# Ledger of designs, part 8: VH-VL binders against ER membrane protein complex subunit 8/9 homolog

Target 1, 192 residues: ER membrane protein complex subunit 8/9 homolog, of Dictyostelium discoideum (Social amoeba) (q55fm0)
Amino acid sequence: MNNNISITTEALSKAHLHSFKHHASSVNGILLGKADKNSILITDIIPLFHTQTLLPMFEVAMIQIEKYCRDNNIDMVGYYHSNQCIANELEPEPIAKKIADRLNNELNNMCFLMISKIEVNRPSGLVSIDKVGSDWLKNRKTLITIDTTSNSEDINEILKRNLQNIKESQIYDFEEYLSNPTRDWLNKSLVL

## First folded at step 12 (VH-VL)

Design m1 (from j7 with heavy chain L50F N61A)
Fold by OpenDDE, fold request of step 16:
Structure m1 (fold): chain C 192 residues (1-192), chain A 122 residues (1-122), chain B 107 residues (1-107)
Amino acid sequence: as target 1 above (192 residues)
Amino acid sequence: QVQLQESGPGLVKPSQTLSLTCTVSGYTFKEYRIHWVRQAPGQGLEWMGFINPSGGSTSYAQKFKDRLTISKDTSKNQVVLTMTNMDPVDTATYYCARAPYIWGEGRYFDYWGHGTLVTVSS
Amino acid sequence: DIVMTQTPLSLPVTPGEPASISCRASQSVSSNLAWYQQKPGQAPRLLIYGASTRATGIPPRFSGSGYGTDFTLTINNIESEDAAYYFCQQYNNWPLTFGEGTKVEIK
């Protein structure tokens, strides 16, 4: 398990936009970046689902994401999930654990982040979920930091600005792609 | 033709650092993962870790995590193994091996280097 | 860690006869099992992956079977060139682990 997780403002902004766009639903996606021995740097995300997560479709998405990663010299480094309700929002849903297991079986070195609907005692409401035996449990000891090397602006100001500019209308997930194949679920053209 | 070749010192003194280079050719570098596997004389095979050549992510066996580092040089199609604090028990033939980098496909090794014997001795 | 146990560790075989090597996993590895051949002074060569799929260029006399915890490599009509060590390897769980190896000797 990695003890240090760093996430860029861009990656975090995308994840929050995805959550906000589908505020009445659970959302999830893949974290991209680089995973080293004891640290993971998250530099981008790929949003997947906002209603139900179908494992066969997840597999299809992962094949495409992996290809995208190879083409862009970036790696899959983890999974993010945000629950629909704020009650027990930091407890991963069963489907989230299944996806995390599948991904962990493939990557071996990855992180699992829960995204809170409200601010908690973690940067931007992020909580690390660690694999413990056959289960996934919250680990408050995992350090999560915002990488501000490329952008020194406060993350809260960025998030606020994005919402004011209705940037959530510009982000698409894989599920939306399935409904409309013209939608860019990899969000290659999204500028935040 | 797919080829992997290990290179480095055949002799290392105790407490010194081992550095091995795996040079690959005959295929697109980032399309496969590169693993390191070693074999002590007359013994079985032991997995050490791997690197994704595309993004550079690494993963290590717990046994080696504290002293093993795997890195890459994309411009040279090379993967480098660095292992610190070598001990006579680390005497082995060290292999780099190629594994499919395809979702859902196995982490088996379809091509191997010839291996390089590393002896740790005073 | 998943422990892979091979039996036998030594297998003398007469040319033309079949040889069977067993590999047992300490827990289920589904079909995520590979077999390798290693001749003296050489690197391992992939024979089988996915428990039963022959790698490219591998003769039909090599076959793999099994699922879960018990696997078998079979060499039909063994030839003198088949003298080697054979290893199983699971890739269902991290870390990747290998069997001890079986030495096949030609009588």
Scores: ipSAE 0.917, ipTM 0.952, lowest interface PAE 0.5, mean pLDDT 95
Fold by OpenDDE, fold request of step 16:
Structure m1 (fold): chain C 192 residues (1-192), chain A 122 residues (1-122), chain B 107 residues (1-107)
Amino acid sequence: as target 1 above (192 residues)
Amino acid sequence: QVQLQESGPGLVKPSQTLSLTCTVSGYTFKEYRIHWVRQAPGQGLEWMGFINPSGGSTSYAQKFKDRLTISKDTSKNQVVLTMTNMDPVDTATYYCARAPYIWGEGRYFDYWGHGTLVTVSS
Amino acid sequence: DIVMTQTPLSLPVTPGEPASISCRASQSVSSNLAWYQQKPGQAPRLLIYGASTRATGIPPRFSGSGYGTDFTLTINNIESEDAAYYFCQQYNNWPLTFGEGTKVEIK
């Protein structure tokens, strides 16, 4: 596992927006960026599900995401997940671990992040989940850095603005795409 | 036609750093992963690591993680292997190999370079 | 790591006869198994992937079978040009691992 994880404000905003849109449900998606020996940089996300994660549909989504990545010179670098009741800071749901294992088997170098509440000592609101043997365990010691190279605005201000502008209505996940194929689940046109 | 070719020094002194270049042609560079595999004389094949040319992500075998770095130059269709602190035990033929970049598949090697022998000796 | 064990390590074969090489994985690799041919002084060449799918340009006399832990490469009507080392490789789990290799010799 990588010890240095960085995420852009854009990617982080999208992940939180997805969680907020479906605040009463578990949500998950794919992290995009670049992974090397000691660090992972996350520059975008692809939201997947907000209700039940169906493995066959997950596989279909991954094929499309991989193509998207090749076309845009970016790699899949991880998985994000939010349990129901984010406030309880529960361990990852079994389905999350299963998806993480599947991704790890393909990527070999990836991160697993859980969306949680933004805190003073954890401004990203993300928690790293590390693979330990055959299990996945929270590692709260892992620092996740917000990359402000492209945008120096405070993440809380960004999220507040997004909520005020009802930006959650503009983000779509793969599940929503399945119900309505006109939905842009890759969120290529989303501006935050 | 698909071609991979390794280039670099055939002789390295102990404790020195090895640099090898894999030049590819005959296909779209970012559509496939590039792996490094070595073979000691008279021995089997050993996987070392790979790079995704599209985004530049890398992954390494645990054995080589501390010494091995794989990088790319997209403008030249090249992948570079850098391995530090070479030892006589690292004497081997080094191959770069192409693997399909397909979800659920593609961790086999459909094309190989000719290989380059690297001897580590004083 | 998944250990791949090949048997036999040396296989003398008479031209026209079939040759069979076994590859056993220390744990299940599903159908994520490849076979390679390597002649002296040359790089490996892909023969089979997905346990049973022939690579492009590979003659029909080469076939692969198996699933899980036990796999077999079969060369029917062996020819003199088939003298080489043959390797199996699993790609079900990281790290990728190879068998020891089998030397096929023509009598």
Scores: ipSAE 0.917, ipTM 0.952, lowest interface PAE 0.5, mean pLDDT 95
Fold by OpenDDE, look of step 13:
Structure m1 (fold): chain C 192 residues (1-192), chain A 122 residues (1-122), chain B 107 residues (1-107)
Amino acid sequence: as target 1 above (192 residues)
Amino acid sequence: QVQLQESGPGLVKPSQTLSLTCTVSGYTFKEYRIHWVRQAPGQGLEWMGFINPSGGSTSYAQKFKDRLTISKDTSKNQVVLTMTNMDPVDTATYYCARAPYIWGEGRYFDYWGHGTLVTVSS
Amino acid sequence: DIVMTQTPLSLPVTPGEPASISCRASQSVSSNLAWYQQKPGQAPRLLIYGASTRATGIPPRFSGSGYGTDFTLTINNIESEDAAYYFCQQYNNWPLTFGEGTKVEIK
């Protein structure tokens, strides 16, 4: 496991927007970026589900995401999950662990992040979930830094602005795409 | 027409750094992962790590994590292996190998380079 | 790490006869198993992946079977050109691991 995880403001904003849009539900998605032996840089996310994660549909999504990644010279580097009501810092749901296992089996080098409340001590609102043996356990000691190289604006201001502008209504996940194929679940046009 | 070719020094002194280059051709570079596998004389095959040519992500076997770095040069369709602090025990034929980079497809190696023998000796 | 154990390590075979090589995994690898042929001085060549799927260009006399922990590579009607080392490889879990190799010799 990598001990150094960085996430761009853009990627983080998208993840939070997905969670906010479906605040009453668990949500999940894929983290994109670059992973090496010492660090993982997350530069984008692909939102997947906000109700039930169906493994067959997950597989379909992954095929498309991989194609997207190849086309855009980016890699899948992890998985994010938010439990119902992000205020609750619970363990990841069983299905999240299964998905994480599946991803880990494909990627080997990946991270699993849970979306939680943004706090002073955790400005990203993200918690690393580490694979320990056959299980996935929270590791609150893992440092997750916000990469501000492309945008130096405070993440809280960004998130506040996004909510004020109802940007969460503009983000779509794969599940929504399945119900309406016209929806851009890759969120290529989303400007945050 | 798919080809992989390893190149680099055949002799390295102990404690020195090994650098090998894998040059690939005959296919789209970023559509396949490139792995490094070595084989000590008369021994079996040992997986070392891989790189995703698309985004440049890498993964390493725990045994080599501290010494091994895999990188790429997309413009040259090349993958580079760098391994520090070489020891005689690292004497082996080093292969780069291609693996399908498609979700759900396994990490098997459908094409291999010819391999390059690296001898670590004073 | 998953340990792959091949048996036998040496297999003399008469031309025209079948050859069978066993590969056992220390834990289940499902069907995520590949077989390779390596001739002296050459790189390995993929024979089988997914435990039973022949790679492109591989003659029908090569077949793979098995699931879980026990796998078999069968070479029917062995030919002189089949003299080589054969390796199994699991790709169910990281790190990827190989068997020790089996030397097939033609009598």
Scores: ipSAE 0.903, ipTM 0.948, lowest interface PAE 0.5, mean pLDDT 95
Fold by ESMFold2, fold request of step 16:
Structure m1 (fold): chain C 192 residues (1-192), chain A 122 residues (1-122), chain B 107 residues (1-107)
Amino acid sequence: as target 1 above (192 residues)
Amino acid sequence: QVQLQESGPGLVKPSQTLSLTCTVSGYTFKEYRIHWVRQAPGQGLEWMGFINPSGGSTSYAQKFKDRLTISKDTSKNQVVLTMTNMDPVDTATYYCARAPYIWGEGRYFDYWGHGTLVTVSS
Amino acid sequence: DIVMTQTPLSLPVTPGEPASISCRASQSVSSNLAWYQQKPGQAPRLLIYGASTRATGIPPRFSGSGYGTDFTLTINNIESEDAAYYFCQQYNNWPLTFGEGTKVEIK
């Protein structure tokens, strides 16, 4: 992959809080924004699953997200995944690779990001997984920066504040929506 | 009545920048990607890239990545191809074509423009 | 890139008889294959997508078959208006690639 990847503080916060809400399981979701020749900007995310991902339900979610994108002048630009077992630079699970292949076939220009720890050498806590031949491999050389133009607050302070206030409990994913349709998995009213 | 029409100069000089406009009508702009495809004289068709109708995300064939930019103006129902450093080997008929922007549908082109011949010569 | 090889490159036909055009992919494209017709001075027209699904408004004398690497466009009961250039396109992999084309001519 040869794209510079940037993610807004808001989108990054949502992705990490989704993972924190379901700290004992894998989570995944869709990255939204704009992808062009040499860069991908992620401006929002849509959380999907926090247990076993069933591919037919993934397909249903994608139909709804595509409509959302058309209605809001935004594009699907990628996929994020966090493994159940916490380890530095965790390898993507087989299901995550399969979903990434499915998305890559539709989008061609996308990013696949693993959620990991926020550290000095990884300020976003994200690791790019690039397609190399027929496989998906982590690539620490891919630049992943935080776009602070709309919110310059430090991501660590945002996460700390929101976890103290248990705001991750207000983030819903598609799986939760399926069990209770009053749970807005697009998180339209969420304020972080 | 779905229509796609390419417009732009028929002749450009080597090293100049080509700009072609695809004007579309008769359908909901946001339901289709616009792709650019070219055909050099006596050669096959060659896919160049696309632009999403929603957020304007683009993708390019590796061959053209360094020189090609695709953009859109949704208020005018237009998609613009810009290609820098034109060379005589870029002489071709350039087509715009639409493909469904619907999850799970294939990337086949149900409507094409008539094409515009661009000759690169001094 | 997936190479699409078309045969024949030229196909003289007699009205009322069937004609077939072959398209071979260098690796499997599943059923993600489209066929187009193009007459001189006109836009290409989609005939078949999904290897075998006829596009809206296409006469039933056009049919497609195949899966994986080998595909066929069949035109039954050739009419004079079917004289045109025909080409296949795979959409299984990026970049999208096309066959070289087949010129169908009335004898």
Scores: ipSAE 0.826, ipTM 0.902, lowest interface PAE 0.6, mean pLDDT 90

Design m1 (from j7 with heavy chain L50F N61A)
Fold by ESMFold2, look of step 13:
Structure m1 (fold): chain C 192 residues (1-192), chain A 122 residues (1-122), chain B 107 residues (1-107)
Amino acid sequence: as target 1 above (192 residues)
Amino acid sequence: QVQLQESGPGLVKPSQTLSLTCTVSGYTFKEYRIHWVRQAPGQGLEWMGFINPSGGSTSYAQKFKDRLTISKDTSKNQVVLTMTNMDPVDTATYYCARAPYIWGEGRYFDYWGHGTLVTVSS
Amino acid sequence: DIVMTQTPLSLPVTPGEPASISCRASQSVSSNLAWYQQKPGQAPRLLIYGASTRATGIPPRFSGSGYGTDFTLTINNIESEDAAYYFCQQYNNWPLTFGEGTKVEIK
């Protein structure tokens, strides 16, 4: 994708918190915001799975996210994934490519992001996976900018604070909602 | 009853910017994407792009990406096509059409506007 | 881009008889195919989607069949009102693409 990708501090924090909570497994979720001809702005994320992604349940989640988007005048703009396997940290798993293809068929204008380490040369900790022909290939040169307009706090401090307060407030995903419906996978009450 | 109606100039000079408005009624605006499709005289139909009714995200056919902008005004039930640097080869009938904005539903057009002919000539 | 090829391009018909129009995709589109009718000076009208599902309000004399790359629109018991252009559209892949159309006219 040759778009300028920006992600808010809040959305970025949620994505990393999801990965940290389930560090021993693959995680994934949906990116929300607005996609234009030359830019994608990500303003929120909805966490989905942290073990095995079951495609029928993914379809159920998408129906509910669509309703949420209509109610909040926001769009699905992409997908994120974090690998369990360290050996190919940035190589999307086959299930992630299948989900990305499914989303691309619905959206046509989207981004696919892998979660990696936050580093000086990659301050978002995100890497774009671009659609090239019929395949999805990592593109380390795609710039992913952190939009600090509404929150300028360092993401590392947000993550540390949230891990310290896990008993009081924590991120939930759709998989956790399925096992206990009191777990709000839209994270409306999450305090970052 | 569902209605879509295109409006705008019938004649545009080369290099000028075209602006067309699709006014819709008779349905809930947020339940459908609006697409633009054109048909040159004596030719087949050509998909140009769409806009989401929710957040207004857009997608464009590669051919038009540098010249085409689709926008919306939900309060007026309107979608606007803007295309820069018009050329005589862009002479066509321009249609707006709606497709279901329902996850998993097909991308077929159940209602179309009647179309507006745009001629580009010097 | 998926190329949609229609056959025939012109189809003279006699009222009361059946007619068939073929649409071929350059690669599989599964069942993601729609058929439209367009009369001169009018908006296109959706006839069939999902290859074989009639749209609301479409008379049963219109039927669609096919899967993958080869699709057929059949019009049984042709009426004079059915003289029009007919075209297919695939929605399996972006960009959405259309057939060139078949002109159906009364002999």
Scores: ipSAE 0.817, ipTM 0.901, lowest interface PAE 0.6, mean pLDDT 90
Fold by ESMFold2, look of step 12:
Structure m1 (fold): chain C 192 residues (1-192), chain A 122 residues (1-122), chain B 107 residues (1-107)
Amino acid sequence: as target 1 above (192 residues)
Amino acid sequence: QVQLQESGPGLVKPSQTLSLTCTVSGYTFKEYRIHWVRQAPGQGLEWMGFINPSGGSTSYAQKFKDRLTISKDTSKNQVVLTMTNMDPVDTATYYCARAPYIWGEGRYFDYWGHGTLVTVSS
Amino acid sequence: DIVMTQTPLSLPVTPGEPASISCRASQSVSSNLAWYQQKPGQAPRLLIYGASTRATGIPPRFSGSGYGTDFTLTINNIESEDAAYYFCQQYNNWPLTFGEGTKVEIK
């Protein structure tokens, strides 16, 4: 499917910092925003796991995120995944494909994005993974644009500044919340 | 009591745009998706698309994607179907129906509107 | 698209007797199947979801069974009020698809 995908600077920063916080492991999370007939706008992300995704825990997280969406007039629009070795973005891990199938079955209109290196030819550092038949395959033709309406700062400068200040340590995911319920995995107070 | 009611024109000329309104009552609007389903004379029911009550995200059957827009007005408890370039083949009874907006629940319709017949003819 | 095939398309019934309607899917839909009743001029009414779970307020004479590709709606002890059209619907795959319907009439 050829959807126009855009992501706000804020959401993009948060996704990359989640990956940087756990650079020795795979990470994943849910993309929030609004999905229309030909476009998906991502305005926030909810980090989930950085070790292992267990389906019962994923289902609990989804119930909570859905309530959050109802309360905040926002929708789940997709899923992001970062492999332990970012250079292997061509083939998502099996668990990422299973989660994408589960989400596609619930949402029908969604995107599946892999976190990759920020480059001149890929300024968001994101790669779309499209469903083709029963498979999930990389689509390098899909352009994911950065929506700079709220923040026009260059993403590289944002990431550099936040990493220098160790702000990724303030991003919590659902896995961390399960271990310590005082960790706000919705990151409501986060300022990047 | 839960109620869904479709309203709009019963007759539309070819190439015109159809606008149908689903007005709902008797339940919390944000707890359910609203879907549109139609039935052409002598044919089975056909799913067209849905809208989320939360952020208003939509999903459309591929057949209708280029012509169909579903929108909502939460303050009026209304969902609006707009379909462009109507053709006589689009003559059908159009239903709105609600499905639970709860993760893991099935996509079954616990309440339907009564349907409104739309005829596309000169 | 998953094709849902209902049999029979017309079903004359006698009050007090059981009746069955079959619904076949072109591929497995697991237990993700619903049944509806619709009387002329009225909104469809959900009877069964999850293949076998009665919706709230549905009398126990309605029951559903099946898994995968073959499903049955059974109406025990048919009452005159049960004359209506009955449809199955799968929700395992997008797009959602429906059976052709079965007209149940009192004979």
Scores: ipSAE 0.825, ipTM 0.899, lowest interface PAE 0.7, mean pLDDT 90

